# VH-VL binders against Protection of telomeres protein 1c (POT1C), part 14

Target 1, 144 residues: Protection of telomeres protein 1c (POT1C), of Arabidopsis thaliana (Mouse-ear cress) (a9jty4)
Amino acid sequence: MAKKRDSPKLIKIKDAIKLINQEVSLIGIVLEQREPKQCRNNDWICTLRIIDDTYPSPGLTVNVYSRTLEQLPQIKNHDDMILFTRIKMQTFDSGKRVNAACSRWVSSFALFEGEDLILHADEDTSAVFVWDGTDAPPASILAK
Short names: E, the ipSAE of ESMFold2; O, the ipSAE of OpenDDE; V2, 0.75 times the mean of E and O plus 0.25 times the DockQ between their complexes.

## First folded at step 11 (VH-VL; framework fv_teclistamab)

Design J4 (at its last look DockQ between E and O 0.77; V2 from the best seeds 0.00; counts 0 for: pae E 5.7 > 2)
Fold by ESMFold2, look of step 11:
Structure J4 (fold): chain C 144 residues (1-144), chain A 125 residues (1-125), chain B 108 residues (1-108)
Amino acid sequence: as target 1 above (144 residues)
Amino acid sequence: QLQLQESGPGLVKPSETLSLTCTVSGGSISSSSYYWGWIRQPPGKGLEWIGEIYYSGYTYYNPSLKSRVTISVDTSKNQFSLKLSSVTAADTAVYYCARETYYDFWSGDYYFDYWGQGTLVTVSS
Amino acid sequence: SYVLTQPPSVSVAPGQTARITCGGNNIGSKSVHWYQQPPGQAPVVVVYYDEDRPSGIPERFSGSNSGNTATLTISRVEAGDEAVYYCQVWDSSSDHYVFGGGTKLTVL
């Protein structure tokens, strides 16, 4: 009972695509969302394409799983931002392309809607802070 | 580089068992990333999925054939096999083996990315 | 069992756009894969997961899927595109793959 599980360090998409079969945390702008599909086991999946300043093209595909359609991320704008925690990097297309899986067991996401939110990561990218544009102290969303 | 090759008798008598083997070369059948499938095509007709197997032995079968079909895998020979019992003329077809790869492991969104050349099996006296 | 329907044939002139449909009840909730079978050859996947292309498939092949219809679109059709095209889905109610009946694309 003395130790908590460490949160993965937040990294940039350019570095994440090199970490095959590893869990990473990353943040990006959602460029597109494909229509949700029902899985073989009747869970739900939606597929997102996200970018950041290090990987603006072609973007990283992230598959998000949930028990219900309502639990999937509800992307409203192409400039919405999403934080993924503990998603698994994978290869596909005979190892030529990379995507990521946001499982409902070990992963999570946080969706940030709107243009007025300010995100700040500390220098080592171990925490992310969100402001609402006030002088209020930052709230960390990676410290669990 | 990856190649799949069907082998087995091209002629089978009615009521007997059709038996085919697919040999995989240029890759390993013992991969957690792939299913290994059998698809057939009667002359002048469309494709019909027969079934597939995971390297651990787990199978899916077409419900219309399930009572007569067995698919098996031999990882030591890098092969998988099809047996279809009690054949009739309706089972005359080109039989393909194929590799099924995933787009996403969890969703079951798999598709057939490599196919064998196919082998014609004729059921006739 | 789940049924996929395709038109038996589509004819287009070279350089024209061909659209091949695959109909199914609520097919928009399923992942659709498309296979090209040239005359006398084994099938080859050209589109998977509704709209994605394997490496080596030209950009003129594209796909869409919504409602009760999935569509394979081939722009700037060439003589080499002449083949039979099959759509495919997984039927989760009975745990098996279903192929459409196939559409023969004829380049006039």
Scores: ipSAE 0.171, ipTM 0.713, lowest interface PAE 5.7, mean pLDDT 83
Fold by OpenDDE, look of step 11:
Structure J4 (fold): chain C 144 residues (1-144), chain A 125 residues (1-125), chain B 108 residues (1-108)
Amino acid sequence: as target 1 above (144 residues)
Amino acid sequence: QLQLQESGPGLVKPSETLSLTCTVSGGSISSSSYYWGWIRQPPGKGLEWIGEIYYSGYTYYNPSLKSRVTISVDTSKNQFSLKLSSVTAADTAVYYCARETYYDFWSGDYYFDYWGQGTLVTVSS
Amino acid sequence: SYVLTQPPSVSVAPGQTARITCGGNNIGSKSVHWYQQPPGQAPVVVVYYDEDRPSGIPERFSGSNSGNTATLTISRVEAGDEAVYYCQVWDSSSDHYVFGGGTKLTVL
């Protein structure tokens, strides 16, 4: 399957897990963050488990890679939400399971704290809008 | 289903070269996703990693054994081999071949997900 | 060289929970894998990357890793769980796979 490189779509996790070896964008609630690990190439990896309304517990494992510990997601609350852009869906356990990789070269993430933020995805433009519940216009987040 | 099988002489004389072959079936050695490793276990003792090989021929060796170990791959036969030179009684062990896999290739971290049944090699005069 | 330390043996009654520890300097920053080796058999991975479980491994097997200690937990232990368990990491300083000394789990 060809990598969707140019126009990543924001999709639900239930659909993302069907797009193996493709790049996708998705939003999820963080259920778990594992202790950061150092990789063989000296990068750091942070493993997150995320869910949405379409994909409940145990959720999707997303591996976030960074050059430094400080650049990894800093999850503070169990209700934190995270937006991933252009993460690669993958398989492991001999193809029996699915995870995703957020690479420091291609992918990006945005962390949202608290329950008061509503995220909207524009299906046509793949733009993500963040609304804080106020009368202010939603802020747009462009996909990388 | 992937299977690994060790083969070679079960007895080697001191100072000679131990030679084993691992035959892989149910899957290809010529995959960019895996390393192929050797692990040994002296009788009643723990596990010791010997080394590994990539399908391209790239190898990593246990530093304590590096001077005596040679691992090779034969993609045409779907096999990889171990040679351990100048053996002594301390090299008596069950030798396992194993496949190394990862949950994410970007991590570069591997674990041994498939093992052979092991073959006992005794070093004795 | 990097060293992993395991207790030589752990005993537990059937139905109880067994915990096997693996100590290592800053092991929390490493990925720990656990192997079960029944008597006379080859090792089988039961937990990989600290806490992930391969398909086919019962949910009774779980893992954790933080600080200087990784732990394999086996809940509702059965007679069939009697084996030697090994932890394993990659040491990047020496490019070396390191195994713990192994822990013999005895089911009383």
Scores: ipSAE 0.755, ipTM 0.871, lowest interface PAE 0.6, mean pLDDT 91
ESMFold2 (binder alone), look of step 11: mean pLDDT 91; pTM 0.929

## First folded at step 12 (VH-VL; framework fv_teclistamab)

Design K2 (from J2 with heavy chain Y103W; at its last look DockQ between E and O 0.71; V2 from the best seeds 0.00; counts 0 for: pae E 3.6 > 2)
Fold by OpenDDE, look of step 12:
Structure K2 (fold): chain C 144 residues (1-144), chain A 124 residues (1-124), chain B 108 residues (1-108)
Amino acid sequence: as target 1 above (144 residues)
Amino acid sequence: QLQLQESGPGLVKPSETLSLTCTVSGGSISSSSYYWGWIRQPPGKGLEWIGEIYYSGSTYYNPSLKSRVTISVDTSKNQFSLKLSSVTAADTAVYYCARETYWDFWSDYYFDYWGQGTLVTVSS
Amino acid sequence: SYVLTQPPSVSVAPGQTARITCGGNNIGSKSVHWYQQPPGQAPVVVVYYDEDRPSGIPERFSGSNSGNTATLTISRVEAGDEAVYYCQVWDSSSDHYVFGGGTKLTVL
């Protein structure tokens, strides 16, 4: 279970990649999902590549860890959006590359399917306002 | 730049203990980001993983060699070592030390830096 | 014990594409890493985690992994690509790093 803690402010991917070894929250469009793999400890890992308007293809690699396959992100569409909370930015390849880790202990994610548009991200509260394309008021989702 | 160098006797008698040391330069062995491993290759044959060690001293060994293998680390010298007991001709190989790196702590690892290797011949 | 199976040799002409396979039971659920070993030299990782390349490795090197087969693809093969290539995985059931038998790539 993820620890309940104040979530960091939502930031763009271009800024997140500068915050090595820090926890960040961000929203991205899923560009690619790799086949789930088993980890060394028999947990599961799902590798995603995500983009936003500040960070184009090939995107940021985010590794999502879980105990079971069912707990991994279930991406249905290539344009799905995903909100990550408290993912850890890190380096690999001897510091030459950047990725992020979504830990089952401290991180969380939320999937948005279809053409849900993010109207606003409140940087202070880490709130995301989602518009479903209707005349209804946008729904507010608070990040953990 | 990181460099690994194997050292030790190139000739060992049967039933004796093979002993090698890997000296790491250009980086610290006392890093939480890496494991340190030994791999061997008999002449004209493929690669075989022997074992690995973490800077804390935690080890994993190849099950087929576990009873004969001891890997140790000396952080003060920035070295780690291999001991293989009761050697036979089958243990003749080029021995490599290597650094193991990963995407994340819980993921699996790959070998990103290798020593040049040292030939150890088991012969009377 | 978990076993990785590679063809012993592959031959290609310069400029052509070489494909080296690595077979293993449900290998698609494992991360596969590939190493190049030139004659008389130590191995060098050329692909890790199925399809990613280390910095400095040419884009000619690529990887894929699904089902029971992982594949290393070398496009526009050069004479300098002649080497033995090894696939490698971690077997969690035995806590063991497993290498394939190696594939000798010959550039004709």
Scores: ipSAE 0.777, ipTM 0.890, lowest interface PAE 0.5, mean pLDDT 91
Fold by ESMFold2, look of step 12:
Structure K2 (fold): chain C 144 residues (1-144), chain A 124 residues (1-124), chain B 108 residues (1-108)
Amino acid sequence: as target 1 above (144 residues)
Amino acid sequence: QLQLQESGPGLVKPSETLSLTCTVSGGSISSSSYYWGWIRQPPGKGLEWIGEIYYSGSTYYNPSLKSRVTISVDTSKNQFSLKLSSVTAADTAVYYCARETYWDFWSDYYFDYWGQGTLVTVSS
Amino acid sequence: SYVLTQPPSVSVAPGQTARITCGGNNIGSKSVHWYQQPPGQAPVVVVYYDEDRPSGIPERFSGSNSGNTATLTISRVEAGDEAVYYCQVWDSSSDHYVFGGGTKLTVL
């Protein structure tokens, strides 16, 4: 199992907000989730607000897109953590505000329920296993 | 600062084509972030969305007007236009051009900048 | 063909809270945008995506949307808030924007 070269490095939210029009990977605590909405193209969107130790206020808005409602992240607990891979940092309001998009084409997410997740590296790496919203452990390995 | 200005004839005869141009200044029409729309308001009445265009030429039209409406863009002049054919007195309205921005690129948009509006009267 | 229903008018005293409703079948599954049109002027967006404010719109303007009703709330109403307010959604069944009929807010 080789390291993946095309995955963006994990960064903190304070640094991600400076990387406009770039793909980033980051971890945050889900502070809020808005009710899902249908888009013009009948895809589904839910809007999350996430924080980390570098950006506790106002938080980063992340829009998560899927073809169906059931594919959206299922935020079960207060303080659930979410890992985003290859989300796109964007501006709006004439460049004055920043959000991020988790597209269904190139991005992914992994939801970690609560603070008590246990991560287990394989024999040759200290990599983080990522979860893509299923019960099965993710098969991918992220490089630091 | 971004400005939108409608221009065109204020009086149009029935059965003719209403033609308006919106000139965009203080910003580029060739942006992946925006749609460019036309909205009208008959005197004393509410707002009616006519349609919109993306800088690449993709359009959306109000189905009640679709057979009569054409919206086009000229990126070299930083302008977009409205043509509404076969007009009647019911097409008398203030016509606004507007920029439509996004909450997120993959989501719905809202109109954040509007022109001043221009009254077009259809009368014989 | 999606229909948005707004009351034609709302009157409130200065300093009080105005609530302007926008009714529609399952409007809670749609993104609702709100526009203020002062007399003789073009509309200005005051709330988008149900509850967000553009830069420069005071926090007195807020929105909510659930079930069959979206609501624009204006707290501590001022005389300058007198305008017609329109809600707007996308109708995905026929791929177009729909505006509500408008609500005239009068500050007495």
Scores: ipSAE 0.339, ipTM 0.741, lowest interface PAE 3.6, mean pLDDT 83
ESMFold2 (binder alone), look of step 12: mean pLDDT 91; pTM 0.924

Design K6 (at its last look DockQ between E and O 0.87; V2 from the best seeds 0.00; counts 0 for: pae E 4.4 > 2)
Fold by ESMFold2, look of step 12:
Structure K6 (fold): chain C 144 residues (1-144), chain A 125 residues (1-125), chain B 108 residues (1-108)
Amino acid sequence: as target 1 above (144 residues)
Amino acid sequence: QLQLQESGPGLVKPSETLSLTCTVSGGSISSGDYYWGWIRQPPGKGLEWIGEIYYSGSTYYNPSLKSRVTISVDTSKNQFSLKLSSVTAADTAVYYCARETYYDFWSYDYYFDYWGQGTLVTVSS
Amino acid sequence: SYVLTQPPSVSVAPGQTARITCGGNNIGSKSVHWYQQPPGQAPVVVVYYDEDRPSGIPERFSGSNSGNTATLTISRVEAGDEAVYYCQVWDSSSDHYVFGGGTKLTVL
């Protein structure tokens, strides 16, 4: 690869919310998206609320930033799945609340249609697979 | 507990310079997480943003006032100040200082989460 | 300079829902913040980023923003909600905050 290779370390949302000011990687189901907005610095933001089996309520807010509108995640269904890599856990509202930021400098995401896809991570988070629910072998997206 | 307090003369003569200081307690201007702003409100009228400053000295000013406005910061006193030159009766207002915070550091999209009590400045002969 | 338009006043009975609008050209692409100013007091933020509510603000305050209109909604209105409400955006064309003209909420 021409760029520095990041190795994602997947954790569950319940554990991520305890890791303030740390970069984490996680997978969630998208429950809500807000319409994209243009920021003061002319970047674009799309705000998502995601859940997993460990944190189904109220969910984790993730702010996704990009240089252009077209680079934001294109959520097709409210139950689509998203993998975040190296997003930063933060507090806001004077430390009373937690969200995460997917920056255009450090982070990345991968969006999957949740209705027809099954995502698997092994027990040590060294690999993540996507499977379309057929007899076809699962496709690896994070194993190397 | 963070508190902001405006201070300065309540009466200014036309053509002179309005000068106000905001003293911050219970927090640090030099933390680097915030902008520090001035907003005014003529009696019975709405809010008008004047400008803001970062602790490093970087400023944004309302274009309608920019030729007459200077905002400065003194981190050693934990204060920031407003000077508005060549005042007229139209500059009579309650002047607020306020802190600007963000909901996400990367967005640079801010809102005013703490306000001073405000101080009335009257421009009158 | 970008212009925000608010109705001058809104009146509602206690227990009813108040909706305060903030009109602007393509305001749906901007982040809208809402401030409550009780009589004789400094403003306090009640909604930021269109729909988020700071800690300590009752859940009956909510916001929305799409197209050319942002709306602050106050359900189960109480007498203590009487105030002037201001919307605010950043105008990127001139690097300038803009406030709406304010809406006085009267609880009948």
Scores: ipSAE 0.288, ipTM 0.743, lowest interface PAE 4.4, mean pLDDT 84
Fold by OpenDDE, look of step 12:
Structure K6 (fold): chain C 144 residues (1-144), chain A 125 residues (1-125), chain B 108 residues (1-108)
Amino acid sequence: as target 1 above (144 residues)
Amino acid sequence: QLQLQESGPGLVKPSETLSLTCTVSGGSISSGDYYWGWIRQPPGKGLEWIGEIYYSGSTYYNPSLKSRVTISVDTSKNQFSLKLSSVTAADTAVYYCARETYYDFWSYDYYFDYWGQGTLVTVSS
Amino acid sequence: SYVLTQPPSVSVAPGQTARITCGGNNIGSKSVHWYQQPPGQAPVVVVYYDEDRPSGIPERFSGSNSGNTATLTISRVEAGDEAVYYCQVWDSSSDHYVFGGGTKLTVL
């Protein structure tokens, strides 16, 4: 019986920062995107700052790693939303600061443009519904 | 609080080997994903990276010094050492040991967050 | 070899803003770190990864990096800021750390 990989529940940033060395899923508004940098292993890193209603500016730093520039998040607007799945919470600066890593091996992200109303379907927060403001039913985005 | 302290002879003769040890206190060399590095500074000049070592013994050296440099680590003593062979007057400098840290494990990019006070090594006959 | 170029000196009056540049080919694609070295002391990191500050470093210190130039900005300069400042990167082509030549900041 394939152990149902418990899809990590979406949590708020204020709670995520308490879960050091754990993998979490969360959604946030992109506050800032830094210029992509090249790593020693030839991967690319994009540093984002994200916020939610529980964690205001300056926000949580999330480092996104990819093999190519094209695979990095393409943030177009300052109010874009990003869903992270299985990002690792960690500390830096001798444990004084918290950031998160979106690794190309374990983590994933989904970018949503505009003010899409995200409705949490059920208590399990496993499904994110994106409403595009039309009369069409919200599309369920299953965090794959 | 993490502290690094350089020790060794302050005077070395030309063609001999410069040998320094860095003693780390307030933390373990093997307790994290840090590199441990050596940087030198000739009097009135800028900084030059010499090399680094991981607690496992993996090393990286400045290409210009690679043929003369050996860095080693002793986790039991919480120390790492520098040997620079065939020294000349050009090797006269303040030598610093430092810890290299990162802001993200996956970044593979490090900066020097803790430094020793430095020790002057003069090469003179 | 990859080279970082800094002005040898910058002078500012107290309360003014100092800007120290670090030039390098496509340095904007690299992470730049900045160190402060007071006279007779060891260097201390004041900005890492282009624009982040270590805990304990005043907000007066900030950094930017784009194109071929990284910049350390020190606002409301104080007498205690007088030091030599170094930029530093990793050179992937030669697998070693490269420091700039250093910039002496004089507070007039």
Scores: ipSAE 0.780, ipTM 0.887, lowest interface PAE 0.6, mean pLDDT 91
ESMFold2 (binder alone), look of step 12: mean pLDDT 92; pTM 0.933

## First folded at step 13 (VH-VL; framework fv_teclistamab)

Design M1 (from K2 with heavy chain Y55T, light chain S29Y; at its last look DockQ between E and O 0.75; V2 from the best seeds 0.00; counts 0 for: pae E 3.9 > 2)
Fold by ESMFold2, look of step 13:
Structure M1 (fold): chain C 144 residues (1-144), chain A 124 residues (1-124), chain B 108 residues (1-108)
Amino acid sequence: as target 1 above (144 residues)
Amino acid sequence: QLQLQESGPGLVKPSETLSLTCTVSGGSISSSSYYWGWIRQPPGKGLEWIGEIYTSGSTYYNPSLKSRVTISVDTSKNQFSLKLSSVTAADTAVYYCARETYWDFWSDYYFDYWGQGTLVTVSS
Amino acid sequence: SYVLTQPPSVSVAPGQTARITCGGNNIGYKSVHWYQQPPGQAPVVVVYYDEDRPSGIPERFSGSNSGNTATLTISRVEAGDEAVYYCQVWDSSSDHYVFGGGTKLTVL
């Protein structure tokens, strides 16, 4: 039997916001995306606001960095889903606000297009199962 | 709370070197999270960025001033300084020191704390 | 070097909305910071990264940035808002900060 590789353990946004200076993995619905910006070092950034069932408001801000503009997440629809692995939780504004950074060195993301997806993670792993609301078995989707 | 205070002579003769010090209190200049900058404003005119320094000694300077500017840091005194050589009347300005910070780890920086400013007049 | 263009002045009646523009080629791809300088005082950042406010800045200060124009918007203008406002970006081609020329806000 092949052993599972080290899969990221997913947590809910409500728990992630308390894990300051730690790397977390999570999935959310993309509520909005700010226009991309060129950074001082000529990398690119876009800023996303994501939600899940535990933290629907105000949502979690995630800053996504890439070397080129084309490598940023290409959000097509309001309800697109994004999986983040090993993003860093941070505070700013004297500890009053929390965001996360998806660096191009340590972190990764995966986009999932579609509106009727159902997120399911089993008790023994951080695998993400996608279920379209039919009687078909859930599909497993993991971060790269 | 963090405070920045400029100090130095208010009058400098033409061709001499303008030298200013910024004393930081309520925070450490050694923090790897911040850059430390100088901005000036001629009387009745707009703001002009002079340059900035990171604690390790890395500097950025305004290209228009680069040949005449030196910014340095003294961590033992919690201070950083500006030297501007070969001054003329055009260098008469209010000089501000400021802390440069970020809202996100890799984003661009902005100046969140400013000193009160000190007027330096270049005249004989 | 990169050029930022601001109108020299904007005048509004008390209680109305002031809009101060900052023009630049593809400024929508740059992070824009806004500073308020009351008469005889040091500048204070009021908006950073286009639209975010530091603690202590009232929500009637807001910002936007798209295409070739960034805008600072001050709603319900008060006499205490009279100041010069500067926009700022980083010019990555020459590795230096650029300030706009400043806009004097006059409350009529």
Scores: ipSAE 0.282, ipTM 0.719, lowest interface PAE 3.9, mean pLDDT 84
Fold by OpenDDE, look of step 13:
Structure M1 (fold): chain C 144 residues (1-144), chain A 124 residues (1-124), chain B 108 residues (1-108)
Amino acid sequence: as target 1 above (144 residues)
Amino acid sequence: QLQLQESGPGLVKPSETLSLTCTVSGGSISSSSYYWGWIRQPPGKGLEWIGEIYTSGSTYYNPSLKSRVTISVDTSKNQFSLKLSSVTAADTAVYYCARETYWDFWSDYYFDYWGQGTLVTVSS
Amino acid sequence: SYVLTQPPSVSVAPGQTARITCGGNNIGYKSVHWYQQPPGQAPVVVVYYDEDRPSGIPERFSGSNSGNTATLTISRVEAGDEAVYYCQVWDSSSDHYVFGGGTKLTVL
């Protein structure tokens, strides 16, 4: 019986940081992107700092892993938003600090560029509705 | 608080095997999240990584020392050890044991806890 | 073999800013860690992953890394900052931790 992949419930960053060693899904505004780094296993890592209204400072550091540079998030604007699915919350600095890992095997992300506003996240379908401020209806986007 | 302490002979004869033990206190070496490493420093010189061991027993060694180095772990004693065979005067150094921690499991590691170091002199 | 190059020494007056460089081929694509080693003591990490600080390390310590050069910056230098500083990376081509030669910071 294919374990029904429980649709990821989106949570706020303030709550995510309390769920150490758990997989979570969340949306955030990208505050900072560090230069890509090559990992020990030759994968690439992109480190993002994301915030939301519940955790505006210092933000959550999310490490995104990929096989290639091209598969990493391409942040174009300072106000870009990113949806993470099934990222693992972790600790570092002897447990004093929290970050998260977006694994290429388990996790996924979706980047929203420009002035797109996320209006709604459906907890059941994991659909995210974005609106660009125009008269066009909100569009549904799934995390990839 | 985690503490590491090196122990072993301070004097080793040429061609013999240098043997050191690092005793870990204030934490378990069986933690699956850390590597345990050895670094040495010749007098007045810089740092040189010797090797590391994971809790599973997996090891990585400095390529220049690989043929002479053996690192092992004893979880029952909360210790890990270094053996360096066929020593010469060039192996005279302060030897440090250290814990390797990480930002993320897949990221690179850095050394966050160090022993005080122990001087090992190779002399006839 | 991958090599990290540091100046052998840097001298600064108290209250001034010290900058210690670490050169390496495409070091910008590597995670650089910095260690402080006071005389007769074991090294202590002061900056990890290019620019992050461990808890307990003063904000005076900062790092940057781009291109072929990583830099440790120590602002408002104090006498207690006198030490040898080492940069360190992982070389994936040889599965080897590499240290720079170390930079002796002298506080004048």
Scores: ipSAE 0.731, ipTM 0.872, lowest interface PAE 0.5, mean pLDDT 91
ESMFold2 (binder alone), look of step 13: mean pLDDT 91; pTM 0.924

